# VH-VL binders against q20498r280to473: the designs that were tried, part 21

Target 1, 194 residues: q20498r280to473
Amino acid sequence: LELTDLYMRTGKKVPVIVEKCCASIEDQGIVTGIYRQCGIQSNIQRLRAKFDSGAEPDLHEFGQRDIYSVSSLLKQYFRQLPNPLFTYQAYPKLIEAFEKEDSLSEKVESLRFSLETMPEAHYRTAKFLMEHLTRLCKSKSLTDMTSKNLAIVWSPNLFRPPPTLNGADTHLLSGLNVHTAICDFFIENSESLF
Below, E stands for the ipSAE of ESMFold2; O stands for the ipSAE of ESMFold2 at other seeds; V2 stands for 0.75 times the mean of E and O plus 0.25 times the DockQ between their complexes.

## First folded at step 9 (VH-VL; framework fv_relatlimab)

Design z4 (at its last look DockQ between E and O 0.83; V2 from the best seeds 0.00; counts 0 for: pae E 4.3 > 2)
Fold by ESMFold2, look of step 9:
Structure z4 (fold): chain C 194 residues (1-194), chain A 120 residues (1-120), chain B 107 residues (1-107)
Amino acid sequence: as target 1 above (194 residues)
Amino acid sequence: QVQLQQWGAGLLKPSETLSLTCAVYGGSFSGYYWNWIRQPPGKGLEWIGEIDHSGSTNSNPSLKSRVTLSLDTSKNQFSLKLRSVTAADTAVYYCARTRDIVATDYFDYWGQGTLVTVSS
Amino acid sequence: EIVLTQSPATLSLSPGERATLSCRASQSIRDYLAWYQQKPGQAPRLLIYDASKRATGIPARFSGSGSGTDFTLTISSLEPEDFAVYYCQQHFDWPLTFGQGTNLEIK
C-alpha cells in the first residue's frame, strides 16, 4: 500500500508500523550492529504478517527476544513501498540538488525545497525516519553504527530511480555511492532539512 | 484451564485425505499459534504446521504440498487436511498451542492425540 | 533444518538417583530449547523452555542448562513417575524440530 493511500485510509501521516518499530528500536535496539544485522527469518515473516493484517503487536516482548527482527522488518517495509519513501517524482530533483556545487546552506535550502514537494505522508514519514536515525547516531559507541554505516544499510530501501528516467541519467545516478552519500547527508542534517 | 479436544477419522486407505479437527476450550483463541504435530508409532515427533487467528499459515517444507490448515473462529476450531496419504503417514496426530511471541514456539497445551492408521 | 541429537538413547537408573540427559544442536540456537516428558499413551508434557525456565507446575527437581549447541536436562532425585521418554525441541526457527528421544527406564 502507497503511503498517501494509507494516510487517506487511516488519517495517520506516519504509518503505525514505522512509529512502533522506531520506538521499539530506540527502547531495546541500542545494540551492536542495529539495522546491519538480520533477525531470524521466521520472526520477520510473522511480524510482517501481523502488521499486514492490521494487528498492533506488542513489540516489547519481540524486542526482548529478537530486536533484529524488528529492525529487519522496518527496512523491508520501506523497500516494498510501491512509491519509495523519497518518491520517484522527487528523486531527480533531490539528486540534482545534492550534486550541485553549492555552499552547505544553499544545498540545504535546495534539498528542503525539493523535499517539501513530496506528498504530505511521504514528507512526514521521511522526517520521522531521518530524525530516528539521527537520534540513533548519538549511540554509535554502543551500536557501532555511524551515520555513514546507517546510510549504507538504509539507502537501498529508500531510493529507487524512476523506471522512465533517461538511460544516461540512470547510469550516473544508479551508483550505490550517491544513494549512500545523500542518505548520509539527510541523517547528518535532518534538523535543518525537515 | 485451557483444553484442546481433537477428533477425526482414524482409519484411511492409501490416497485418501486425512482430516482432523481441534476445538479450544477455556482460553483465548487469538494471540496464539495453533499447531499440528505427529508421531509415528514408537518414533519421535514431527511438526506439521501452524495457523493463527487471521488464517496465516506456515508448514513444514517436507509436508507443505499436501497440507491444508484452516480455522473456524466462530467455533474456536482449527483443522488439518493431509492429502494423498500412504502408510508412512500412520501416526498419532496432536493439536498443540504456542504463544504468539518471537522464538516461543514451544508447545504448552496439547490435545489428547488421534491415531490415524493408513492401511497398506 | 536444525538437527537435534539426544544422548544417551536409553538411560537405566533407580529412584533417588540423579539423571543427566543431553541434547546437541547442529547449529547455535541460543537458549531456544525446550524439553518434554512423554508417558505411554499420553501427549508430551512441557517441562523446560528457553533452555532453563521451568514450565508451570513442573517440580523443582527438573532443571535445564546450556546454550548455543549443548544442552542438558537434569533430574536431581528420580521419582517413580519420572521414568518416561524425554524429547528436546528447538524453538529457534522453522521448521521446528525435535530430538529422537531418551528413554529413561527403571533399573
Scores: ipSAE 0.294, ipTM 0.706, lowest interface PAE 4.3, mean pLDDT 89
Fold by ESMFold2 at other seeds, look of step 9:
Structure z4 (fold): chain C 194 residues (1-194), chain A 120 residues (1-120), chain B 107 residues (1-107)
Amino acid sequence: as target 1 above (194 residues)
Amino acid sequence: QVQLQQWGAGLLKPSETLSLTCAVYGGSFSGYYWNWIRQPPGKGLEWIGEIDHSGSTNSNPSLKSRVTLSLDTSKNQFSLKLRSVTAADTAVYYCARTRDIVATDYFDYWGQGTLVTVSS
Amino acid sequence: EIVLTQSPATLSLSPGERATLSCRASQSIRDYLAWYQQKPGQAPRLLIYDASKRATGIPARFSGSGSGTDFTLTISSLEPEDFAVYYCQQHFDWPLTFGQGTNLEIK
């Protein structure tokens, strides 16, 4: 289900799965390698089924037993979105803005403009997620997860080239380092971008 | 006190379908996974699969193509069907319970067991 | 698939002795290991879960220990009713798997 469709059905700009998982991770997930270490696959599958059924499970006991499944589920949720968080439509604009601008202030301005063109559900969810990751960076001494480390594990789940770009017209600009660099930039600059 | 009672036919011919039912007494049907486990005579235990209150199932990959798990929530019962049986399916079959909380897949209550023999 | 290997296959002891049963996992399962007792003609009975926690109604002479890949069930002083087959089971991930059992028998 598309983020905009979910928003229209539920009235919530940020999906409940995103809100609950982020809260659980901020409560119980200040642990080594959060978002890097994998959870147990059966736990991830069962928890996803609960959210897909429309339930709003209390993650407290779940997180006590396998917090890495909560973080794995959240990444999987974004990876499986039909239109990625930073939409197919915004993708080329975001890449261009990031690579074209040399100065920090111009880069922020250009990216901010491109981000504001996204549908409201995507914009609000991106804001929520990036602010969550920014807060987690304050705990890097406990987690061993810097903004760069978080960007490495998160960027594959947030950015996808449009099918026409990825199939017919793949450019050097869409390389793995670019997605990580943009994601790292978003995490480090979320206050000024959103 | 939770009690699981099971029943079904104990003697089958090759190619028939094994069918067993387990009824749950003295406890909630929701909030748990309901499991089937089998034990060939004189041998160890093999997990067959699980079903929850919503009808969601997970099965041992070795048996998945032949296994159907079902439930009747109005009667607090769940069932196993195993198609196309052979002599290798001769075993005592148990129903058992696990909690519907992650990483708690230990079996705290068991049915009494049903010996199913596949002739020939 | 996570393979559990129990040793020894058969343990012959007398009442009053200490029994030590081993279970080894093919990969780390943290502390998600359970132990069961099974007597002839009966269903298995849960003894230990989470490697070391006794199930309700299990006597204190039963204790479990270990984490990662190596686990032990100890019966501190054997009672006549303790002679049975013991199985370990991992509750870490699918498919759920059991060891092949240790037969604890009277000398």
Scores: ipSAE 0.358, ipTM 0.748, lowest interface PAE 3.7, mean pLDDT 89
ESMFold2 (binder alone), look of step 9: mean pLDDT 93; pTM 0.948

Design z5 (at its last look DockQ between E and O 0.85; V2 from the best seeds 0.00; counts 0 for: pae O 6.5 > 2)
Fold by ESMFold2 at other seeds, look of step 9:
Structure z5 (fold): chain C 194 residues (1-194), chain A 120 residues (1-120), chain B 107 residues (1-107)
Amino acid sequence: as target 1 above (194 residues)
Amino acid sequence: QVQLQQWGAGLLKPSETLSLTCAVYGGSFSGYYWNWIRQPPGKGLEWIGEIDHSGSTNSNPSLKSRVTLSLDTSKNQFSLKLRSVTAADTAVYYCARTRDIVATEYFDYWGQGTLVTVSS
Amino acid sequence: EIVLTQSPATLSLSPGERATLSCRASQSIRDYLAWYQQKPGQAPRLLIYDASNRATGIPARFSGSGSGTDFTLTISSLEPEDFAVYYCQQHFDWPLTFGQGTNLEIK
C-alpha cells in the first residue's frame, strides 16, 4: 500500500508499522550491527503477516527473541513501497541538489526545498525515519553502526530511480554510491533538512 | 492444564484423503500455533504444518501441495486433511501446540496420537 | 532446511549411570533447540527448550547445554523410567525439524 493512500485511509501521517518498529529498536535494538544483521526469515514473515492482518503485535516479546527480525521487517516495508519513501517524483531534484557543487548551507536549503515538494505522508515518514536513524547514531559505540554504515544498508530501501529514467537522466549517477552518500547526508543533517 | 484429544479414521485406501481432528481443552486458541506432526512406525518425527486462530497456515514444503489445515474456533478444534495418500503416509499422527511468538516453536502439549494405515 | 544429526544412534547403559546425548545442527540455530523423550506407544514429552531450560515437571537430573551447532542432553543418574528414545528439535526456522533420535536402552 502507497503511503498517501494509507494516510488518507487511517488519518495517520506515519504508518503504525514504522512507529512501532522504530520504538522497538530504540528500546531493545541498541545491539551490534542493528539494521546490518538480518533476522530469521520465518520470524520476519510472521511479524509481517501480523501487521498485514491489521493486528498490533507486542514487539517487546518479539524483540527479546530476535530484534533483527524487527529491523529487517522495517527495511522490507520501505523496500516494498510502490512509490519509494523519497518518491520517484522528487528523486531527480534530490540527486541534482545533492551533487551540485555549492556551500553546505546552499545544499541544505536546496534539499529542504525539494523534500518539501513530497506528499505529506512521505515527508512526515521521512522525517520520522531520519530522526530515528540520527538518534541511533548516538549509540554507535554499542551498535558499531555509524551514519555511513546505516546509509549503506538503508539507501537501497529508500531510493529508486523512476522506471522511465533509463540512462538519459541518470548517466552521471553511479547507482548505489550516490544513494548511500545522500542517505548519509540526510542522517547527519536531519534537523536542518526537516 | 491444556489437553489435546484427537480422532479420525485409522484405515485408508490409496488415493483417499486422510482427515483428522484435534480438540483443545483448558485454553484458548489465541497466542498459539496448532500443529500436526507425524511419525511412521519405528521412525522419526516430521512436522506437517501449523495454523493459528486467524486461519493463517504454514506447511512443510515436502507436503504442502497435499495438506489442508483448518479450524473451528467455536468448538476449539483444528483439522488436518492430507489428499492422495499412499502407503508412505502410514504413520502415527499427533496434534501439538506451540506459542506463536518468535523462536518459541517447541511442542509443549501433544495429543495422544492416531495411527493411520494406508493399505497397499 | 536445517538438518539435525543425533549421536549415538543407540546408547546402552545401566540405571545409575550418566547419559550424554548429542545433537548437531547443519547451521547455527543459536540456542533454539528442544529435547523430547518418547516411550513406546506414547506421544513425545518435552524435556528441554531453549537448549537449557527444563520444561515444567521435568526432574532435575535432565539438563541441556550448547549453542550454535553443538548441543548435549545429559541425564546425571539414570532411572529405570529414563530408557526411551530421545529427539532433538530446532525451533529456529521453518520447516521445524527433528533429529533422527537416540535410543537409550538398558544394558
Scores: ipSAE 0.079, ipTM 0.655, lowest interface PAE 6.5, mean pLDDT 88
Fold by ESMFold2, look of step 9:
Structure z5 (fold): chain C 194 residues (1-194), chain A 120 residues (1-120), chain B 107 residues (1-107)
Amino acid sequence: as target 1 above (194 residues)
Amino acid sequence: QVQLQQWGAGLLKPSETLSLTCAVYGGSFSGYYWNWIRQPPGKGLEWIGEIDHSGSTNSNPSLKSRVTLSLDTSKNQFSLKLRSVTAADTAVYYCARTRDIVATEYFDYWGQGTLVTVSS
Amino acid sequence: EIVLTQSPATLSLSPGERATLSCRASQSIRDYLAWYQQKPGQAPRLLIYDASNRATGIPARFSGSGSGTDFTLTISSLEPEDFAVYYCQQHFDWPLTFGQGTNLEIK
């Protein structure tokens, strides 16, 4: 379901699945290619079903056997949100702020303003996820995952342009990988942005 | 210790529905997947499907259009229905348990088996 | 789906001998392989899981080894009760699948 609806139902600003998966990955997922490598499909589907049923599984045993199923599940969760994490509504403002501003400080200020227009559940979950990815970048020598590498695998799950008659991805039409670039910027500057 | 006891009708005509039930004694019903496996006479084993405590199911693609799995948590029972049977469905049917964790789908406890014969 | 091929189809040995049974997977399943023993009229009995871990109550003469695509069940010294059919089963991904069996029979 939509993040704001989940927040209203549960009282938690960050979904349990996001909290538990991030914690599991920071504990057990400092491994080669985290978020790049895919877990076993049956494991991913089993984990998703447990979270969907409200079971709140203990991920310690799961992570020991297939940590890539935990990271795959987390990406899948964001990919399937009805309104993407950074919302359809904030998307034009975020892209404009990122591309328009010439100086780092002005870019950060403009982006921060635009991020603050998002619903509280989206803002808090985005903050949580970006801070997680920023912390994970500190282990790039062990994971082989730089901020750029994380942005490449994460941006398709976080930004989704509104559907068109043709359904074409705006990124491919523009010839620029702006989603990856803005995602990388968010990971590198999360402390300043959130 | 843990015991799986199964029952159901053993003789069917073509097009009927196979229906089997398995009861779980001496252990927790939650925290496991509950499975059905079959073995045609003189042949190997085929996984039919699984159900967990929440009622979530997964079935072998070769059978899924005809399979219904269900559970009754108040009785610690789970059931198999296989619709539109033919002679090819003649087999010994087993219920079995697996642990509810990643990549632990090996069957540690089995029911006694029920021979189901489909004849014309 | 993941296909498991067992060899030999039939193995004829005497009590006291060493038995070696093979199972090959059509793709890597890491170490997610189980072995079962089945006697006539009985349900299968779990012997080995995770390629090499003995299940509770299984005698030490049973051992499993292998990873990836090639797996072996070894019975170090056959007892009369060990003559049965043995199945391997992958617990890596759906659908769960079994090998076709090895009949271990008395010579």
Scores: ipSAE 0.219, ipTM 0.702, lowest interface PAE 5.3, mean pLDDT 88
ESMFold2 (binder alone), look of step 9: mean pLDDT 93; pTM 0.951

Design z6 (at its last look DockQ between E and O 0.77; V2 from the best seeds 0.00; counts 0 for: pae O 3.3 > 2)
Fold by ESMFold2 at other seeds, look of step 10:
Order: structure tokens, then sequence, then C-alpha cells
Structure z6 (fold): chain C 194 residues (1-194), chain A 120 residues (1-120), chain B 107 residues (1-107)
């Protein structure tokens, strides 16, 4: 289910699974390698089933016994979105703004403009997630997860180039991982971007 | 306090379907996973699968293609069907409970066991 | 699939002795290990969960220890009723698996 459709069905600007998982991570997930280490597969599957049934599970017990299942589920949720968080539609503009603009202030303004073109559910959820990751960076001495480390593990779940017949023509080079660089920039600058 | 009682046919021919039922007394049916475990005579234990009160199931991959787990919430009962049995399926079959709490998949209550023999 | 290997296969001891039973996992299972006792003609009985927590009603002479891949069940002073087969079981991930058992028999 797309984010816009979920918003229309529930009236919630940010999906419950995103709100609950982020809160759980900020409460109990200030631990080594959060978002890098993978949770236990059975815990991830059972937690997903609880959310799919419409329950709002209490994540306190999950967080105490396997917090990495909570973080793994959250990444999986974004990976499985039909339209990625930063949308196929905004993707070319975001990449162009990031690569083309010379000054920090111009880059921020161009990216803000492109981000604001996204549907409301995508914009609100992106703001929520990026602010969460920015707050986590303040605990990097405890987690060993810098903004760059978070960007490495998060960017594959947030950005997908639009489907094309002949690959990713919207990229500069196929070997570049520009998704990590832009994700890192979003985490470091979330307050000015959103 | 909680008690699990199980029943079903104990003698089968090859290719038949094993069918066992377990009834839960003295406790809540919700908040738990309801399991089947088997033990060939003189051998160790093998987990077959689980079902919860919503009907969601998970099964051992080694048996998944032949296993059907079901429940009847009105009677607090759950059932195992294992189709296309062979002599290798001869075992004592147990029903057992685990809690629906993270990483607590240990079996605190067991049924009395049912010996199922598959003839040659 | 997580393989649990128990040792020894058979342990022959007398009442009053200390029993030490081992279980080794093929990968780290943190502390998600349980121990069971099984007597002839009976279902297994839960003794220990989370590697070291005694189940309700289990005598204090039973204790568990270990984490990661190496686990131990200790019976500090054997009673006649303690001679049985003991199984370890990992409750870390699917499929749930058991060790092959240790037969604790009277010498």
Amino acid sequence: as target 1 above (194 residues)
Amino acid sequence: QVQLQQWGAGLLKPSETLSLTCAVYGGSFSGYYWNWIRQPPGKGLEWIGEIDHSGSTNSNPSLKSRVTLSLDTSKNQFSLKLRSVTAADTAVYYCARTRDIVSTDYFDYWGQGTLVTVSS
Amino acid sequence: EIVLTQSPATLSLSPGERATLSCRASQSIRDYLAWYQQKPGQAPRLLIYDASNRATGIPARFSGSGSGTDFTLTISSLEPEDFAVYYCQQHFDWPLTFGQGTNLEIK
C-alpha cells in the first residue's frame, strides 16, 4: 500500500508503524550498530504480522529482547513501498539539485523546493524519518552510527530511480552511490530542508 | 492450571492423512502460540509448527508442504493434519504452548502425547 | 537451521553427585536456550529458559548458564527422580530446534 492511500484510509499523516518504530528506537535503541545490525527473522515476521492485522503493538518488550527486529522492520517497511519515500517523481529533481548547485544555501533551497513537490504523506513521513535520524546522530558515541553510517544503511530503502527500459538513465554514472551522499546530506541538514 | 488434552487416530496406512486435535482448558486461548512437536520412538524432538488465535501459522520448512494447522476458537481447540504419511512419520505427537512474547518460544505446557504408527 | 549438539550422549552418575550437561549451538543464539527433562512415557518438562531462569516449580538444584554458543545445565546434587533424558532447545529463531538429548542414567 502506497503512503498516499494509507493516509486517505487512516487519516494519519505518518504511518503508525513508522511512528511506533521510531519512538521505540529513540527509547531503547541507543545501542551499538542500530539500523546496521539485523534482528531475528521470526521476531521481524511476527512484528510485521501484528502491524498488518491493524494492531498497535506495545514495542517495549520487543525493544528489550530484540531491538534490532524493530529497526529491521522499519527499514523493510520503506523498502517495500510501491513508490519510494522520496518518490520516483521527485527523484530526478532531487539528484539534479544535489549535484548541480554549488553553494550550500542554493543546494538547500533547491532541495527544499523539490521536496515540497512530493505528496503530503511522503513529505510528512520523510520529515519525520529524517528528523528521527538527525536526533539519533547526537548519540553516535553510543551507537557508532554517524550520519554517513546511517545514510549507507538507509539510502537503499529510500531511493529508487524511476523504472526505465534501459536502466538508470537519470544517474550520472552507474557505479556512483549518490543515494548515500544525498541521504547523508538530508540527515545533516534536516532542520533546514523540512 | 492450564491443561492440554489431545486425541486422534493412532494407526494409519501409508499415504493417509494424520489428524490430531488438542483442547485447551483452564487458561486463555489468546496471547499464545499453539504448537505441535513430534518424537520418533527412542529419538529426539522435532518442532512441526505453530498457530495463533487469529489463525496465523508458521511451520517447519521440512514439513511445510504436508502440514495444515487449524483452530476452532469456539471450542478452544487446535488441530494438526499431516498428509501423505510414511513410516518415517511414526512418532509420539505432542501439542504444546508458547507465549506470544518476544523470543519466548519455549514450551511451558504440553499435552499427554499421542503415539501415531504408520504401518508398513 | 540452528543445530544443537549435546554432550555427553550418556552420563552415568549416582544420587548425590553433581551432573554437568553441555549444549553447543551452531551459531550464536544469545541466551535464548531452554532445557527440558523427559521421563519414560511422559511429555518433556520445562526446567530452564533464557539460559539461566528456572521455570516455576523447578527445584533450586537445577541451574543453567552460558550464552552465545556454549550452554550448561547443572544439577548440584542428584536425586533419584532426576535420572531421565535431558534436551536443550533454542528459542532464538525458526525452525525451533532441539538437541539430540543426554541420557542421565543411574550408575
Scores: ipSAE 0.531, ipTM 0.800, lowest interface PAE 2.2, mean pLDDT 90
Fold by ESMFold2, look of step 12:
Structure z6 (fold): chain C 194 residues (1-194), chain A 120 residues (1-120), chain B 107 residues (1-107)
Amino acid sequence: as target 1 above (194 residues)
Amino acid sequence: QVQLQQWGAGLLKPSETLSLTCAVYGGSFSGYYWNWIRQPPGKGLEWIGEIDHSGSTNSNPSLKSRVTLSLDTSKNQFSLKLRSVTAADTAVYYCARTRDIVSTDYFDYWGQGTLVTVSS
Amino acid sequence: EIVLTQSPATLSLSPGERATLSCRASQSIRDYLAWYQQKPGQAPRLLIYDASNRATGIPARFSGSGSGTDFTLTISSLEPEDFAVYYCQQHFDWPLTFGQGTNLEIK
């Protein structure tokens, strides 16, 4: 389900699964390698099924026994969005703004402009997620996860080239570090960007 | 006091469908997974699969193509069908319960067991 | 799939002796291991879950230990009713799997 369609159905600009998983991670997920380590596959699949059915699973329970299933599910949720978080439509503008601006202030301003063109549900969810990751960076001494480390594991789930690229070109673009670099920039500068 | 009681045909011919039913006394279906496990004579135990109150199932990949799990919440019963049986499916079959709690897939209540023999 | 290997296959002891049964997992399963006792003609009975927690009604002579890949069931002083087959079972991930069993028999 598209983020905009979910917003229209529920009236919530940030999906409940995103809000609850981020809260759970901030409460119980200040642990080594959060978002880098994978949860137990049966727990991830069962937790996904519970959210898909509209149930309200007890994430405190998951945090006690397998917090990595919560973080794995959240990454999976974003990876499986039909239109990625930063949208196909904004993707070329964001890449251009990040690569072509020379000064920090110009880069921030250009990226802010491009981010604000996204649908409201995408903008608010991106703001929520980036602010979550920024807060999590404050705990890097406990998690071993810097902004760069978080960007490495998160960028594949957030950025996807438009489907009009052929398969070979899509593969080459997916191998580039630009997605990690822009994701790291968003995490480091979320306060000024959103 | 939860009790599991199971029944079904104990003698089958090759290619027939194994069908077993387990009734649950003293509890509801919500909050649990309802399981089938089998034990071939002189061998260890093999998990077949699980079903929850909503009808969602997960099965051992080794058996998944032949397994159908179902439930009847009005009767507090759940059932196993195993298609296209062979002599290799000869075993004692057990129903059993696990809790729907993270990483607690140990079997706290078991049925009495049903020997199913597949003959020629 | 996670393979559990039990040793020894057969353990011959007398009442009053201490029994030590081993279970090794093919990968780390944290503490997510259970132990069962099975007597002829009966369903398995849960003894231990989460590696070291006794199930309801299980006597204190049964104890479990270990984590990761190596686990032990100990029966501190054997009673005549303890001679049976013992299985370990991982409750870590699908498919749920059991060890092949240890036959604890009377000498």
Scores: ipSAE 0.561, ipTM 0.810, lowest interface PAE 1.8, mean pLDDT 90
ESMFold2, look of step 9: ipSAE 0.378; ipTM 0.752
ESMFold2 (binder alone), look of step 9: mean pLDDT 92; pTM 0.949
ESMFold2 at other seeds, look of step 9: ipSAE 0.394; ipTM 0.758
ESMFold2, look of step 10: ipSAE 0.538; ipTM 0.802
ESMFold2 (binder alone), look of step 10: mean pLDDT 92; pTM 0.949
ESMFold2 (binder alone), look of step 12: mean pLDDT 92; pTM 0.947
ESMFold2 at other seeds, look of step 12: ipSAE 0.401; ipTM 0.757

## First folded at step 10 (VH-VL; framework fv_relatlimab)

Design a1 (at its last look DockQ between E and O 0.77; V2 from the best seeds 0.00; counts 0 for: pae E 5.5 > 2)
Fold by ESMFold2 at other seeds, look of step 10:
Structure a1 (fold): chain C 194 residues (1-194), chain A 120 residues (1-120), chain B 107 residues (1-107)
Amino acid sequence: as target 1 above (194 residues)
Amino acid sequence: QVQLQQWGAGLLKPSETLSLTCAVYGGSFSGYYWNWIRQPPGKGLEWIGEIDHSGSTNSNPSLKSRVTLSLDTSKNQFSLKLRSVTAADTAVYYCARTRDIVDTDYFDYWGQGTLVTVSS
Amino acid sequence: EIVLTQSPATLSLSPGERATLSCRASQSIRDYLAWYQQKPGQAPRLLIYDASNRATGIPARFSGSGSGTDFTLTISSLEPEDFAVYYCQQHFDWPLTFGQGTNLEIK
């Protein structure tokens, strides 16, 4: 389900699965390799099924036993969105704004403008997620997850270029390198961007 | 005390559909996964699949294409259908319970077993 | 799929003796191993879960140990009712799998 459709159905600007998983990770997930290490596959799939059915599983109990299933589920949720978090529509403008050789303040302003063009559900959820990842970076000495490490594991789940022809494969590879860099920038600058 | 009682046809011909039902007494139906496990005569045990009270199912990949799990929450019953049986499906079939809690996928209560023979 | 290999296939002992049954997993399953007893014509009976925890109503002579890939079920002093087939089962991940059994028979 697309984020805007979910917002229209539930009235919540940030999906419950995102809110619950982020809270669980901030509570119990200050552990080595959070978001990099994977959980047990059966736990991930059972958690996904519970959220898909509208249930609210006990993430405290899950986190005590397999916190990496919670973090894995959250990444999977974003990877499977029909329109990625930062949308196909905003993608070219975000890449262009980030790659342009501007001052820091000009880059922040251009990115902020482009982010604000996204549908409200995408904007609010992106703000929520980036602020979560920014807070998590404060615990890098405990997790071994810097903003760059988080960007590496998160960017493939957040950015997808629009469907392309064969020649665009080389642009896609360049875009993938930029995806990590822009994601890292978002994590480091979330308060000024959102 | 929780008890599982199971029933269904014990003799099938190849290509028929195996159909078994398990009823749950003396306990909650929700908060658990309800399982089917089979044991060919003189052999070990094979997990078939699970279903919970919402109707969510997971099945052994080796059988998934032929397995249908279902439930009737008003009767505290769950059922197994296995399509297109062959002689290799001859086994004692058990229903069993696991808790809906992480890392508790051990079977604490079992049905009495139903021998299903596929012949001719 | 996680393969569990039980040994020995058959163990012949007398009442009063100590039985030691082994189960080896093809990959680490931490302590997520269960043991079952099965007598002819009966469903399996849960003995041990989480490698070492006795299930409700299981006599103290049954004990489990091990973690990772190597696990042991011990029956400290065999009673006549303990002669049966014993299965290990991993409850770590899907598909749930069982060992092929150890037949504990009377000498």
Scores: ipSAE 0.199, ipTM 0.689, lowest interface PAE 4.9, mean pLDDT 89
Fold by ESMFold2, look of step 10:
Structure a1 (fold): chain C 194 residues (1-194), chain A 120 residues (1-120), chain B 107 residues (1-107)
Amino acid sequence: as target 1 above (194 residues)
Amino acid sequence: QVQLQQWGAGLLKPSETLSLTCAVYGGSFSGYYWNWIRQPPGKGLEWIGEIDHSGSTNSNPSLKSRVTLSLDTSKNQFSLKLRSVTAADTAVYYCARTRDIVDTDYFDYWGQGTLVTVSS
Amino acid sequence: EIVLTQSPATLSLSPGERATLSCRASQSIRDYLAWYQQKPGQAPRLLIYDASNRATGIPARFSGSGSGTDFTLTISSLEPEDFAVYYCQQHFDWPLTFGQGTNLEIK
């Protein structure tokens, strides 16, 4: 399900799965390699099914036994969105703003304008997620997860290039290193961007 | 004193749909996964799949395209349907329980078993 | 898929003897291994879970050990009712899988 459709159907600015998983990670997930280490696949799939059925799973119980299944689920949720979090539509302008602007202040301003063009559900969820990751970076001495490390594991789940048949600049936009760099920038600068 | 009692047709022709039901007595229906396992005559065991109280299912990838699991919470019953059977589906079929606790997928209670024979 | 290989396929012993049954996993499953006993015409019965924990009502002569990939079920002194087929089962991840069985038969 599209983020915009979920927002329209539920009235919730941020999906409940995102809110609950982030809260669970901030409560129980200040552990080595959070978001880098993978949970057991059966635990991840059962947890996803509970959210999809409308059940309210006890994330405290799951986190006590396999917190990495909660963090893996959250990454998987974003990876499987039909339109990625930062949308196909905003993607070229976000990349252009990040690569072409030399000054930090100009880069932030240009990225802010591009982010604000996203549908409200995408914007609010991106703000929520980036602020979560920014807070998590404060615990890097406990987790071994710097903003760069988080960007490495998160960027594949947040950005997808537009399909080649639909986009003239797909070759120009390829390169997974730029996705990591922009994701790291978002985590480090979330207060000024959102 | 949890007991699982199962029933269903024991003789099928090729291409028919296998249908089995398991009823749960003497215990809670919620808080568990309800499973089906099969055993061809003289051979080992194969996990078919699970269903929980909400109706969420997970199935062995080797059988997933033919398997439907369902639930009737008002009767504490769950069911297996296996479409398009062949002689290779001849087996004793068991229902069984696992706990809905992380990493506890061992089967503590089993039904009595139902031999399903698919004529060749 | 995690493959469990049991050995031996058949073990012929007499009452009073010690039985040792082996189960090997194709990858590490930590200690998430269960053992079952099955007699002809009956459903399997859970003996051991988490590699070494006896299920409720299982006699002390049954013990399990191992972790990672190599696991053992031991029956310290065989009783006549212990002659049956034994299966291991991993409860680490999907699909849940069983070993092919060890037939413990009377000489």
Scores: ipSAE 0.120, ipTM 0.647, lowest interface PAE 5.5, mean pLDDT 89
ESMFold2 (binder alone), look of step 10: mean pLDDT 93; pTM 0.949

